# VH-VL binders against Protein DJ-1 homolog C (DJ1C), part 2

Target 1, 167 residues: Protein DJ-1 homolog C (DJ1C), of Arabidopsis thaliana (Mouse-ear cress) (q8vy09r84to250)
Amino acid sequence: KKVLVPIGYGTEEIEAVVLVDVLRRAGADVTVASVEQKLEVEGSSGTRLLADVLISKCADQVYDLVALPGGMPGAVRLRDCEILEKIMKRQAEDKRLYGAISMAPAITLLPWGLLTRKRTTGHPAFFGKLPTFWAVKTNIQISGELTTSRGPGTSFQFALSLAEQLF

## First folded at step 4 (VH-VL; framework fv_inotuzumab)

Design J32 (from J01 with heavy chain Y57E)
Fold by ESMFold2-Fast, scan of step 4:
Structure J32 (fold): chain C 167 residues (1-167), chain A 118 residues (1-118), chain B 112 residues (1-112)
Amino acid sequence: as target 1 above (167 residues)
Amino acid sequence: EVQLVQSGAEVKKPGASVKVSCKASGYTFTDYYIHWVRQAPGQGLEWIGGINPDSGETTYRRKFQGRVTMTADTSTSTVYMELSSLRSEDTAVYYCARSDYYEGMDVWGQGTLVTVSS
Amino acid sequence: DVQVTQSPSSLSASVGDRVTITCRSSQSLVYSEGNTYLSWYLHKPGKAPQLLIYEVSNRFSGVPDRFSGSGSGTDFTLTISSLQPEDFATYYCMQSTYFPYTFGQGTKVEIK
């Protein structure tokens, strides 16, 4: 099972690291990809995160799951990555799993049109930005191929839910 | 051409129910919310509620809860609004309107006059 | 419910006039990142309402540039820079930040 976890400047460390660790422990082949110019990026708390590859190496790969960490400005950096946007839209079109936690649903997926027709949750501070018909106040929300979650405090539950869906 | 086309005028007696249809064409039906808005004679616009056509999930203004039901039929790209226990105060033109999250209500049906009289 | 109040309720104007309509909400319409869901509509008897402005200041496609929106928080304004014959109508603002969506009571723009 192949999994993509993109990271960028300001990515939330707990969300990214928990995703990678839990999914690798579950037996997934996890690729961490930087959306920046370098493999090394600073997380939202100043931690240096080292990606496996630049996102440009992932453009032609098919993933069983793409999971987006949040953080600010990390969610904005992911949003502004054209390569990642194309990967995610293809993921949704092919009905392959994708997920987003914390700020990523409202900041990254919503502008790309990937929350249309999806029940979603997200970070409490950004919950009001989600469409009201679709917004739910749950720690984990599965809506077809999309899984969303609230924040660093739900990272473990989010990653486990994705692992359960993969295997 | 993006269009919403509503069913024709209705005359009902107090206590009856009315069901108005709104047929969508020219776009992906499940990508937009549909709202219902009414205007009683001499009054302003009043939002009644809305539906997600993909999930069928609805939200209603509190004063209509228990009297209004909105449904969507994806096979015909049609949304319905049924209002029960009709009163003379329900006499109004009823509009359906399309929205996404960012834009307001950008496409509207032509309106359906519902008259409630003895 | 969030209350929305327009001012004035009616006004008389001549073609070529600058017209200003104000909309006030009972609470801030701002989400935490500054998105504000307030839209403006033009309504004429016998016709469906028409979207003019969405998210405070964004002109909907096909809407003439004489229409502009501005404001923040609880206070919003629709301006028509040079009124045309087809602009005599009732104007409504609507907030869609909170359910239920609420309209202002309307502002009727009449020929002077």
Scores: ipSAE 0.016, ipTM 0.510, lowest interface PAE 6.8, mean pLDDT 88

Design J33 (from J01 with heavy chain S55Y Y57D)
Fold by ESMFold2-Fast, scan of step 4:
Structure J33 (fold): chain C 167 residues (1-167), chain A 118 residues (1-118), chain B 112 residues (1-112)
Amino acid sequence: as target 1 above (167 residues)
Amino acid sequence: EVQLVQSGAEVKKPGASVKVSCKASGYTFTDYYIHWVRQAPGQGLEWIGGINPDYGDTTYRRKFQGRVTMTADTSTSTVYMELSSLRSEDTAVYYCARSDYYEGMDVWGQGTLVTVSS
Amino acid sequence: DVQVTQSPSSLSASVGDRVTITCRSSQSLVYSEGNTYLSWYLHKPGKAPQLLIYEVSNRFSGVPDRFSGSGSGTDFTLTISSLQPEDFATYYCMQSTYFPYTFGQGTKVEIK
């Protein structure tokens, strides 16, 4: 099972690291890809994170799951990555799994049009910013191919839910 | 031709229930939300709620919660709105309308007049 | 609920006139960096409402160029640059940024 976890400047460290760790422990082939110009990125709390590859190496790959961490400005960096946007839109069109936690539903997926007809949750501070009928205040929300979650405190639940759906 | 076709006019007594249908054609039924909007005589438009036909998820305006039920049948591309415990104030033309996430309500049914009288 | 208020409630106009209708929301509809879900509808007696403008300023396909929308935050405007006979109707704005969706009370454009 192939999984993509993109990271960028300001990515939330707990969300990214928990996603990678839990999914790798479950037996997934996880690729961590930087949307920046370098493999090393600074997270939202100042921790340096090292990606496996630049996102440009992932453009032609098919993933069983793409899981987006949040953080600010990390969610904005992911949103502004055209390569990642194309990967995610292809994921949704092909009915393959994708997920987003914390800031990523409202900041990254919503502008890309990937919350259409999806029941979603997200970070409490941004819940009221979602212009969605179906916004819910659950810790984990599965809506078809899309799984969303609240933030760092729900990261383990989020990753476990994705692992369960993959296997 | 993209269209929504609603069931015909209904006359009901106070306390009864009414179920209005909205049949979609000319597009992929599960790609759009369906909303219900009403207009009472001399009043403006009022949003009642909506349904995601793909998953069956519904959202209702608070004042209708407990009285309204929306359902979708993907095999017939039809959405239903059932309103119970009818009062005279529920006399209105009821519209179904389709929307995607961004484009507003672009296709509307012709409307169904529901009259509640004693 | 987010309240949406239109002004004026009614106006009288002649064919060829420039008509302006305003819509004010009780709170900002701005969220997620530029997505503002405010739409405008034309409603005639005996007919279903018709979408004119979506996301503040985007004219829906098939809608004549004389219709335009503008605004930001809490203040929005629909303009008809040169009123035609078929434009005598009631106009509604609707916000769909926040649940529940709410319509303005309507603006009736009548023959002078």
Scores: ipSAE 0.013, ipTM 0.528, lowest interface PAE 7.6, mean pLDDT 88

Design J34 (from J01 with heavy chain Y33W)
Fold by ESMFold2-Fast, scan of step 4:
Structure J34 (fold): chain C 167 residues (1-167), chain A 118 residues (1-118), chain B 112 residues (1-112)
Amino acid sequence: as target 1 above (167 residues)
Amino acid sequence: EVQLVQSGAEVKKPGASVKVSCKASGYTFTDYWIHWVRQAPGQGLEWIGGINPDSGYTTYRRKFQGRVTMTADTSTSTVYMELSSLRSEDTAVYYCARSDYYEGMDVWGQGTLVTVSS
Amino acid sequence: DVQVTQSPSSLSASVGDRVTITCRSSQSLVYSEGNTYLSWYLHKPGKAPQLLIYEVSNRFSGVPDRFSGSGSGTDFTLTISSLQPEDFATYYCMQSTYFPYTFGQGTKVEIK
């Protein structure tokens, strides 16, 4: 199973590290990709994170799961990466798993239109209504191929849920 | 009128390649996936693969992975499917079909008969 | 790959009959909560396939209301409430929850 975890300047360290660690321990082939021009990324709390590759190396690759950590300005850096946006839109179109935690649903996925169905006039939630895709009444919210979670304190549960869905 | 129009019938020798075209009209070409589906004589429908014309992203059924190539030309609203190393069992009617993410394959080409014989 | 099996492979019927065709998948077609990508097609010799039902139970535009779809998880049905002369054809279900997309083997509805 192939997983992509993108990171950028200001990525939340606990969210990124827990995603990578849990999914690798579950047996996934996890690629950590920098959306910056360097492999070394400074997280939201000043920790230096080293990516495996630059996101440009991932543009033509297919992943079983793409999981987005949050953090500020990390979520904004991910949002502004055109390569990642194309990967994520392809992921959703292919009905493959993707996930986002903390700031990533609101800051990264919402602007990309990935919280709303592309061609349906159904329930209001399918028009990007926050109460349906973001009303996290539990630590984990699963909606179709998208899994969301609250923040660093729910990172382990989030990663375990994604692992369960992969395997 | 929304329609997909395919190129005409082909007769090929074993080992040759065939390239079938599918020209779209009446809608925004880049808004829909195009899939290729075939039916061999006496058999059912078999999905070969699909292409997103906007991104150029392709996905293929594994048994065709090394032999099939799908491409899209947005300037002519045309999708192509090229199948190489043809075998007699590749004799089939090949269809292109449009799909929305949710609505299934709603518009189909008329079909192209590809015959592989010595 | 997800396997899709239809039952029966063929049936004979008269105009006015109620016809039921079943489709079973080797694994659940629910792509997590709420999305089930199972569609039904009508196919006649010499013509392209025609979409009847998408997402289990949604009738495609222009499809007569005698056609209905139902089911969940791994078991799905297409029902024709009162068979008409133009309905004698082969019917296929298709799952598009997972790549590769897979069709059932087809059900031929023949004149009795």
Scores: ipSAE 0.005, ipTM 0.491, lowest interface PAE 13.2, mean pLDDT 84

Design J35 (from J01 with heavy chain D31E)
Fold by ESMFold2-Fast, scan of step 4:
Structure J35 (fold): chain C 167 residues (1-167), chain A 118 residues (1-118), chain B 112 residues (1-112)
Amino acid sequence: as target 1 above (167 residues)
Amino acid sequence: EVQLVQSGAEVKKPGASVKVSCKASGYTFTEYYIHWVRQAPGQGLEWIGGINPDSGYTTYRRKFQGRVTMTADTSTSTVYMELSSLRSEDTAVYYCARSDYYEGMDVWGQGTLVTVSS
Amino acid sequence: DVQVTQSPSSLSASVGDRVTITCRSSQSLVYSEGNTYLSWYLHKPGKAPQLLIYEVSNRFSGVPDRFSGSGSGTDFTLTISSLQPEDFATYYCMQSTYFPYTFGQGTKVEIK
């Protein structure tokens, strides 16, 4: 089972690390990809995160799951990555799993048009930025291929739900 | 019994606004979406928009954007649709209807005739 | 916006006839969760519309067995196997996969 976890400057450390750790422990082949020009990325709290590859190496790969951490400006960095946008749109079109936590639903997925008719949740501070008819105030929400969750405090629930869906 | 009951007929002049109510009973108000659909004389059904009563989030057909406002009052289990800057072309029967995520619009209000004339 | 076109605009039939109404969408209504959000409604003057079929082929509670829905992607059909007197009405399909929700223009089923 192949999983992609993209990171960029300002990615939320707890969300990224929990995703990678839980999915690897479940037996997934997790690739951490930097959307920046270098493998080392400074997270939202100043922690240095080291990616396995640059996102350019992932453009033609097929993943069973793509899971987006949040953070600011991390969610914006992911949103502005054209390669990642193409990967995510193909994921949705192929009916393969994808997920987003915290700020990623509102900041990253919504502008890409990937929340249409999806029941979604997100970070409480950014819930009002989800101008989606289908928004819900749950800690975790599964809507077809998309799983969303609220924030760092729900990271384990989010990662475990994705692992259960993947296996 | 699950019911949606709408307010009575309205007669308005061009340029006025109208506010139609839709009172829900017999189910958990916040677990279903409410839509507004109209039918002008001799025309088909037209979806105007909808509201999620739990979140208050709305979505409107573009042609009504800026003229329509939908609100929900959870204390009275009532949804309102206000349409402003009325034109003669807005003369229609207006329906509210509930839906869940999967099923179509399964319960409908009785309809409210709105007539716009000088 | 997703356009929905019904055919025919009207038809004449007798009690006991088999009636078919078609509905075509301008793009596929299949969504990423595998569901297709296409529903059918019966409407009579002076009354509210009534749900007959949801998600292409699921008959709503209390709807008689003579009503059935079929189709996939962009092409859908409502069939009434043996028309009854109470079935003379206007029928509408509606897509709710994409915003805005759109109705077909309606098919009027009239007495021959």
Scores: ipSAE 0.122, ipTM 0.655, lowest interface PAE 4.1, mean pLDDT 91

Design J36 (from J01 with heavy chain T30D Y33F)
Fold by ESMFold2-Fast, scan of step 4:
Parts: sequence; structure tokens; C-alpha cells
Structure J36 (fold): chain C 167 residues (1-167), chain A 118 residues (1-118), chain B 112 residues (1-112)
Amino acid sequence: as target 1 above (167 residues)
Amino acid sequence: EVQLVQSGAEVKKPGASVKVSCKASGYTFDDYFIHWVRQAPGQGLEWIGGINPDSGYTTYRRKFQGRVTMTADTSTSTVYMELSSLRSEDTAVYYCARSDYYEGMDVWGQGTLVTVSS
Amino acid sequence: DVQVTQSPSSLSASVGDRVTITCRSSQSLVYSEGNTYLSWYLHKPGKAPQLLIYEVSNRFSGVPDRFSGSGSGTDFTLTISSLQPEDFATYYCMQSTYFPYTFGQGTKVEIK
């Protein structure tokens, strides 16, 4: 099972690390990809995160799951990555799993049009930005191929849910 | 087992308000949306709006904005639709209907006739 | 608002007939993932509407297999392969891709 976890400047460290660790322990082949110009990115709390590859190496790969960490400005960096946008839209189009936690649903997925008709949750501070009718106040939400979650405090629940859906 | 049961018929004067209830049973109330649809005599079906009982968030058709209010009471598994400033053309059978994200409106209430006359 | 138009507005048929009803939307009902949210309902006087078909072609649980849906983009069809006595009713299509949800004006299937 192949998984993509993209990171960028300002990615939330706990969300990214928990995703990678839990999915790898479950037996997934996890690729961490930087959307920046180099493999090293500074996370939202100032910690250095090291990616496996640049996102440009992932453009033509097919993933069983793409899971987006949040953080600010990490979610904005992911949003602005054209390569990642195309990968995520292909994921939805092919009905393959994708997920987003914390700020990523409202900041990254919503502008790409990937939350329409999806029951979604997200970070409480950005809940009001989600599509109002389909927004839910749960800690984790599965809506077809999309899984969303609230924040760092729900990171393990989010990652475990994704692992269960992969295997 | 899954059913929606609506309150009984109402007769109102122009300018009044009406509040129709829709009580759900046989399923997890907060897992489904509830929509309101009406049919005036001799007319087709018209979608009024919907509510997400889990969040309480609503979406209304523009022509009803300012006159319609939808609310959900999780403790009684009941959705309400209140329509104010009633006009004779609001005379219709009002239905509540359940939907998920995929299957359309699969369970409907029996309908509530609202008659607006002087 | 997305407009939905049905044709014909009414038709007369006999038991055993093949009946087709068409639904056309003012714009494509495909949303970003490729799914199309068009459903069909049967409505009889004095009763609540009943879901027949969802997402263009999926028959709802318990609906007889004489009912089928097809189409794509803006043009959709409901077919009843062999009309039964209980099928004389008004049929509605509904788009739920965009808010507000919109119904077609209805097609009345009457006894010939």
C-alpha cells in the first residue's frame, strides 16, 4: 500500500510525524514529500522536518492514500502546490483514499473543490470556513474516500482510521 | 422501522406563522440530513431547504430566506420548520425527507397540509 | 439556480408498455470527483414521494428492476421496461449537485 504525506514550511509536526509513524507501523509504504525547494522544511513550531523526496518526484505516482497534515502556514503551502493539487484531484476522481487534518480541510481541500458533498470536520478555529451544510463537529469523520479530523489532539485517531481503511 | 412522522394539518391566516415538526425514529438522528419539500395544489415538488442535525447548520432556497427557519432538537430526534409571514400561495403539503450524501431522499414524512386563508 | 426540465409533461400508457421520461439540466451535474447527483422519484396523490433511482443509474433498495436510469452531463432518462398498474403516477427528477436542490416539473403517467 503506497501512501503520500506532503510537508511544507509551517507543517504541524505532531500531525505529520504521527501520520508517518502510525501508517509505517501498519505496514504502509509511506513517502514524505516536500512541496518546498529543498528536502528540509521548518515546521510550525520551528522543528526541522526532513522529507524523503521533493514533490516533483511524485507527480506521476499512484497512491492508495494521500494524507495531508495541517499547520500554518503549512496548509497554505500545500494549497499552493500545483503538483499536489493535481495528485489530490486524481485521488478523488479515481475514488482512492485521501485525508486531511486540522487546518488542511478548510485551507487546502476547500479551495480545490474537494469538500463538496463531503461530511467534514476540521480545526475548531476554521470550522466556520467549511461548507456549512456538510460540516460536522466530530473529532473524526469518514465521508466515502475522504477522512477528516480536528487537530493535533486527534492525530492518532486520524492515523489509525486511515490505517484501518487501507488494510 | 426507519420513519419520519410529521405534525398534523394547520389552518392559518395571512401574515401568521406556522411551525411543522418532523420526528425521526429507527436510525441515528445525527447521521442524516433532513430536507423540507412542499407541493402546492396542482404544482410540482419544490425544495425549501435542509438542515444538518449534527451541526445545526441550514441551507435555504433564496426565495424563503428571511421567512423560513429550520431547527433540530437532538434530545427528541425532531426537526422543525417554521415559515412566517404566510401568504395564500404558501398553501401546500409540506414534507420532511431524510438524505445521506449519496442516495437522495430515501425516507419521507407523511406530509402536513398547511392552508392559508382569510 | 440550475433548471431541470422534464419531457413529456404527461403521457398515456397501457400495462406492459415501455415508458421513457427525459430530464435535462441547464448545466452539467457532474461535480469535481466525477459523480453526478440526479435522482428520480415516484409520487402518488395522498402519499409521500418515493425514491426510485439515485446517482443517475443506481436503483434504490427494494425498487423493482423494471425501473432503470441512464444519462450523463445534462441529459438523463428514466425507463420503465414493462409498466405495471401500480406505476401510474407522477415522476420527478431532482438534481442535488448544486444548492438549491431543484426538481423537474414532473411527468404524469396516465392510463390510456
Scores: ipSAE 0.089, ipTM 0.655, lowest interface PAE 4.6, mean pLDDT 90

Design J38 (from J01 with heavy chain Y33A)
Fold by ESMFold2-Fast, scan of step 4:
Structure J38 (fold): chain C 167 residues (1-167), chain A 118 residues (1-118), chain B 112 residues (1-112)
Amino acid sequence: as target 1 above (167 residues)
Amino acid sequence: EVQLVQSGAEVKKPGASVKVSCKASGYTFTDYAIHWVRQAPGQGLEWIGGINPDSGYTTYRRKFQGRVTMTADTSTSTVYMELSSLRSEDTAVYYCARSDYYEGMDVWGQGTLVTVSS
Amino acid sequence: DVQVTQSPSSLSASVGDRVTITCRSSQSLVYSEGNTYLSWYLHKPGKAPQLLIYEVSNRFSGVPDRFSGSGSGTDFTLTISSLQPEDFATYYCMQSTYFPYTFGQGTKVEIK
């Protein structure tokens, strides 16, 4: 099972690291891809994160799951990556699993039109950005191929839910 | 006190457009969705569509798609529903209603009677 | 579209009676994590509808405890344990799990 976890400047470290660790322990082949010009990115709390590849190497790859960490400005960096947007839209079109945690649903997925017909949760500070009749106050929300979650405190639950869906 | 107050009754000819307003007060306008529901004489309640005033996201029942437009003005805490190409079967009382994250429509406007006749 | 059917279309009752109204959906309204988006409304002529119950069984603030909701999946029930004079009205269920939101046809509770 192949998984993509993109990261950028300001990515939330706990969300990214928990996703990678839990999914790898479950037996997934996880690729960490930088949406920046370098493999090394500084996360939202100042931790240096090392990606496996640049996102340009992933443009034509098929993944069983793409999982987006949040953080600011990380969610904005992911949103503004044209290559990642195309990967995610293809993921949704093909009915393959994708997930987003914390700020990623409202900041990254919503502008790309990937929350239409989906019940979602997200970070409380950005909850009002989600369509109200799609927004729920749950720690984990599964809506078809999309799984969303609230923030760093729900990262393990989010990753475990994705692993359960993948296997 | 949380309230939704709608504009007054309208009489329109077939083919005309009507724009009904729904003014919110007593709560944070952008924290709740606003829905529009109608009831034609002798009929039940029918959901038309809804809007999230913060994001601007709208969704409409298919039969109204292309004829209905919902907009929100955050400076006045007012939602509008405009229905065009009016037909006699559009004669109904139109309600706006607020929903929270749990999808219950807990606060309703008083209703606006729209009469479409020749 | 998800169809919602109410039963009965009307009933006659006296003050103090136990009244049961049922609502059936064409497909399961269970969404996720225990969320089932089925609500009940009371509607009187000349007045706006009023929310009674949301998410199957949660009584809205200020709604008397004689009103209760129950059910799961496709079959839902609104119960009024002891009908009061102000309860003679039309009752509607609504599903909001799927777009478009759909109301039942209504159940008119009339004085016997």
Scores: ipSAE 0.016, ipTM 0.536, lowest interface PAE 6.7, mean pLDDT 88

Design J39 (from J01 with heavy chain N52S)
Fold by ESMFold2-Fast, scan of step 4:
Structure J39 (fold): chain C 167 residues (1-167), chain A 118 residues (1-118), chain B 112 residues (1-112)
Amino acid sequence: as target 1 above (167 residues)
Amino acid sequence: EVQLVQSGAEVKKPGASVKVSCKASGYTFTDYYIHWVRQAPGQGLEWIGGISPDSGYTTYRRKFQGRVTMTADTSTSTVYMELSSLRSEDTAVYYCARSDYYEGMDVWGQGTLVTVSS
Amino acid sequence: DVQVTQSPSSLSASVGDRVTITCRSSQSLVYSEGNTYLSWYLHKPGKAPQLLIYEVSNRFSGVPDRFSGSGSGTDFTLTISSLQPEDFATYYCMQSTYFPYTFGQGTKVEIK
């Protein structure tokens, strides 16, 4: 089972690290990819995160799951990555799992048009910014191939739900 | 029995507002979405918008944005659609309908005729 | 907005006839769940619309076997294998993959 976890400047550390740790413990082959020009990125709280590859190495690869951490400006960095946008849109069209936590649903997925007919949750401070008929106030929301979650405090629940769906 | 029951016919003058109710029974109100659809005389069906009773969030078709407001009252299992600045072109039968993720609009209200005339 | 067009706009048929109605969308209705949100409705004057088919090919509960749906991507068909007297009505397809939800213009099935 192949998993992609993209990171960028300002990625939320707990969300990214929990995703990687839980999914690797579950037996997934997790690739951490930087959307920046280098493998090392500074997270939202100043922690240095080291990716396995640059996202350019992932452009033509197929993943069983793509899971997006949040954070600011991390969610914006992910949103602005054209390679990641294409991977995510292909994931959705191919009926493959994808997920987003915290800031990522509203900041990253919504502008890409990936929340239509998806019941979606996200960060409490920005829940009202989800301009969708389908917005819900749950800690975890599964809507077909998309799983969303609220924030760092729900990171383990989010990662465990994705592992459960993947295996 | 699963049922949606709408309020009665309305006659309004141009420029007025109308508020139509849709009362749900026989199911868990917050598990389904409620849509509003209209049919003007001699025309086809037109989707106006919808509301999630669970979250309260609404989606409206652009041409109605600014004139339509949808609300839900969970204590009475009732959805309301209010349409303001009425024009003769708004004369239509207005339906509410419930949907889930898969089955489309499976239960419909009986319809409410709104007539806008001077 | 996703455009949905039906063909024909009207047809005349006799009881026992096979009737086919087509529906074309301006873009693919397949979304991330892998589901295709295309449904068919029957509408008679003075009555509320009735759901016949959802997700392209699934008959709604209580809908007779003579009604079937098929298609993929942008091209969809409703078939009535042997038209009955109660089937003279206007039929609508609706896409609900994208907001706003859009209906076809309708197909009127009239007695010959």
Scores: ipSAE 0.014, ipTM 0.578, lowest interface PAE 6.8, mean pLDDT 89

Design J40 (from J01 with heavy chain T59Y)
Fold by ESMFold2-Fast, scan of step 4:
Structure J40 (fold): chain C 167 residues (1-167), chain A 118 residues (1-118), chain B 112 residues (1-112)
Amino acid sequence: as target 1 above (167 residues)
Amino acid sequence: EVQLVQSGAEVKKPGASVKVSCKASGYTFTDYYIHWVRQAPGQGLEWIGGINPDSGYTYYRRKFQGRVTMTADTSTSTVYMELSSLRSEDTAVYYCARSDYYEGMDVWGQGTLVTVSS
Amino acid sequence: DVQVTQSPSSLSASVGDRVTITCRSSQSLVYSEGNTYLSWYLHKPGKAPQLLIYEVSNRFSGVPDRFSGSGSGTDFTLTISSLQPEDFATYYCMQSTYFPYTFGQGTKVEIK
């Protein structure tokens, strides 16, 4: 089972690390990819995170799951990565699993058009930025191939839900 | 048994407002969307709008915007549609219907006849 | 708004006949490169509409197998392989890919 976890400058450390750790413990082959010019990125709290590869290495790979951490400006950095946008749109088109937590649904997925007709949750502070018929106020929301969750406090629930769906 | 039960027929004068209720039972109210569809005499089905009972978010067809309001009461599993500034052209049978995003409108209320005349 | 047009507006048929109703949308209803949100409904006077087919070709639970849906993009078809007495009704297609949801004008299937 192959999983992609992209990170960038300002990625939320708890969300990224919990995703990687839980999915690897479940038996997934997790690739951490930087959307920046370097493998090393600073998270939203100043922690240095080291990616396995640059996102350019992932452009032609097929993943069973792509899971997006949030954080600011991490969610914006992910949104602005054209390679990641193409990977995510292909994931949705092929009906393969993808997920987003915290600020990623509103900041990253919504502008890409990946929340239309999807029941979606997100960070409480950004729920007003999910002005969609399909928004819901749950901690974890599964809507077909998309799983969303609220924030760092729901990171373990989110990762465990994804592991359960993957295996 | 999954059911949607609507309030009874209404007769209104032009310019008045009408509020129709739709009570859900037999399923988790917040797991499905509720739509309102009407049929005027001799006409086809017309989608008015819908509501997500979990979030309260609504979408209304433009021609009804400013005149229609949809609300959901999760404590009673009831959706309401209020239509104001009634015209004779609003005379119709109004239906509520349940949908999931994967399926069409699978469960319908029995319909409420609203007659607008003076 | 996405327009949905049905043809014919009415037809007359006998029990046992094969009936075909078409539905055309003003733009493609394909969403996410594989999901097409077009459904078909049966409606009789004095009763609520009834779902027959969802997502183009999926028969709703309890709907007889004489009903089938097909099509792609902008052109869709509902087929009744052998018309039964209870099938004399008005049929509607509906697109729910885009807001606002839109119905076709209906096709009335009448007894010959």
Scores: ipSAE 0.015, ipTM 0.576, lowest interface PAE 6.4, mean pLDDT 89

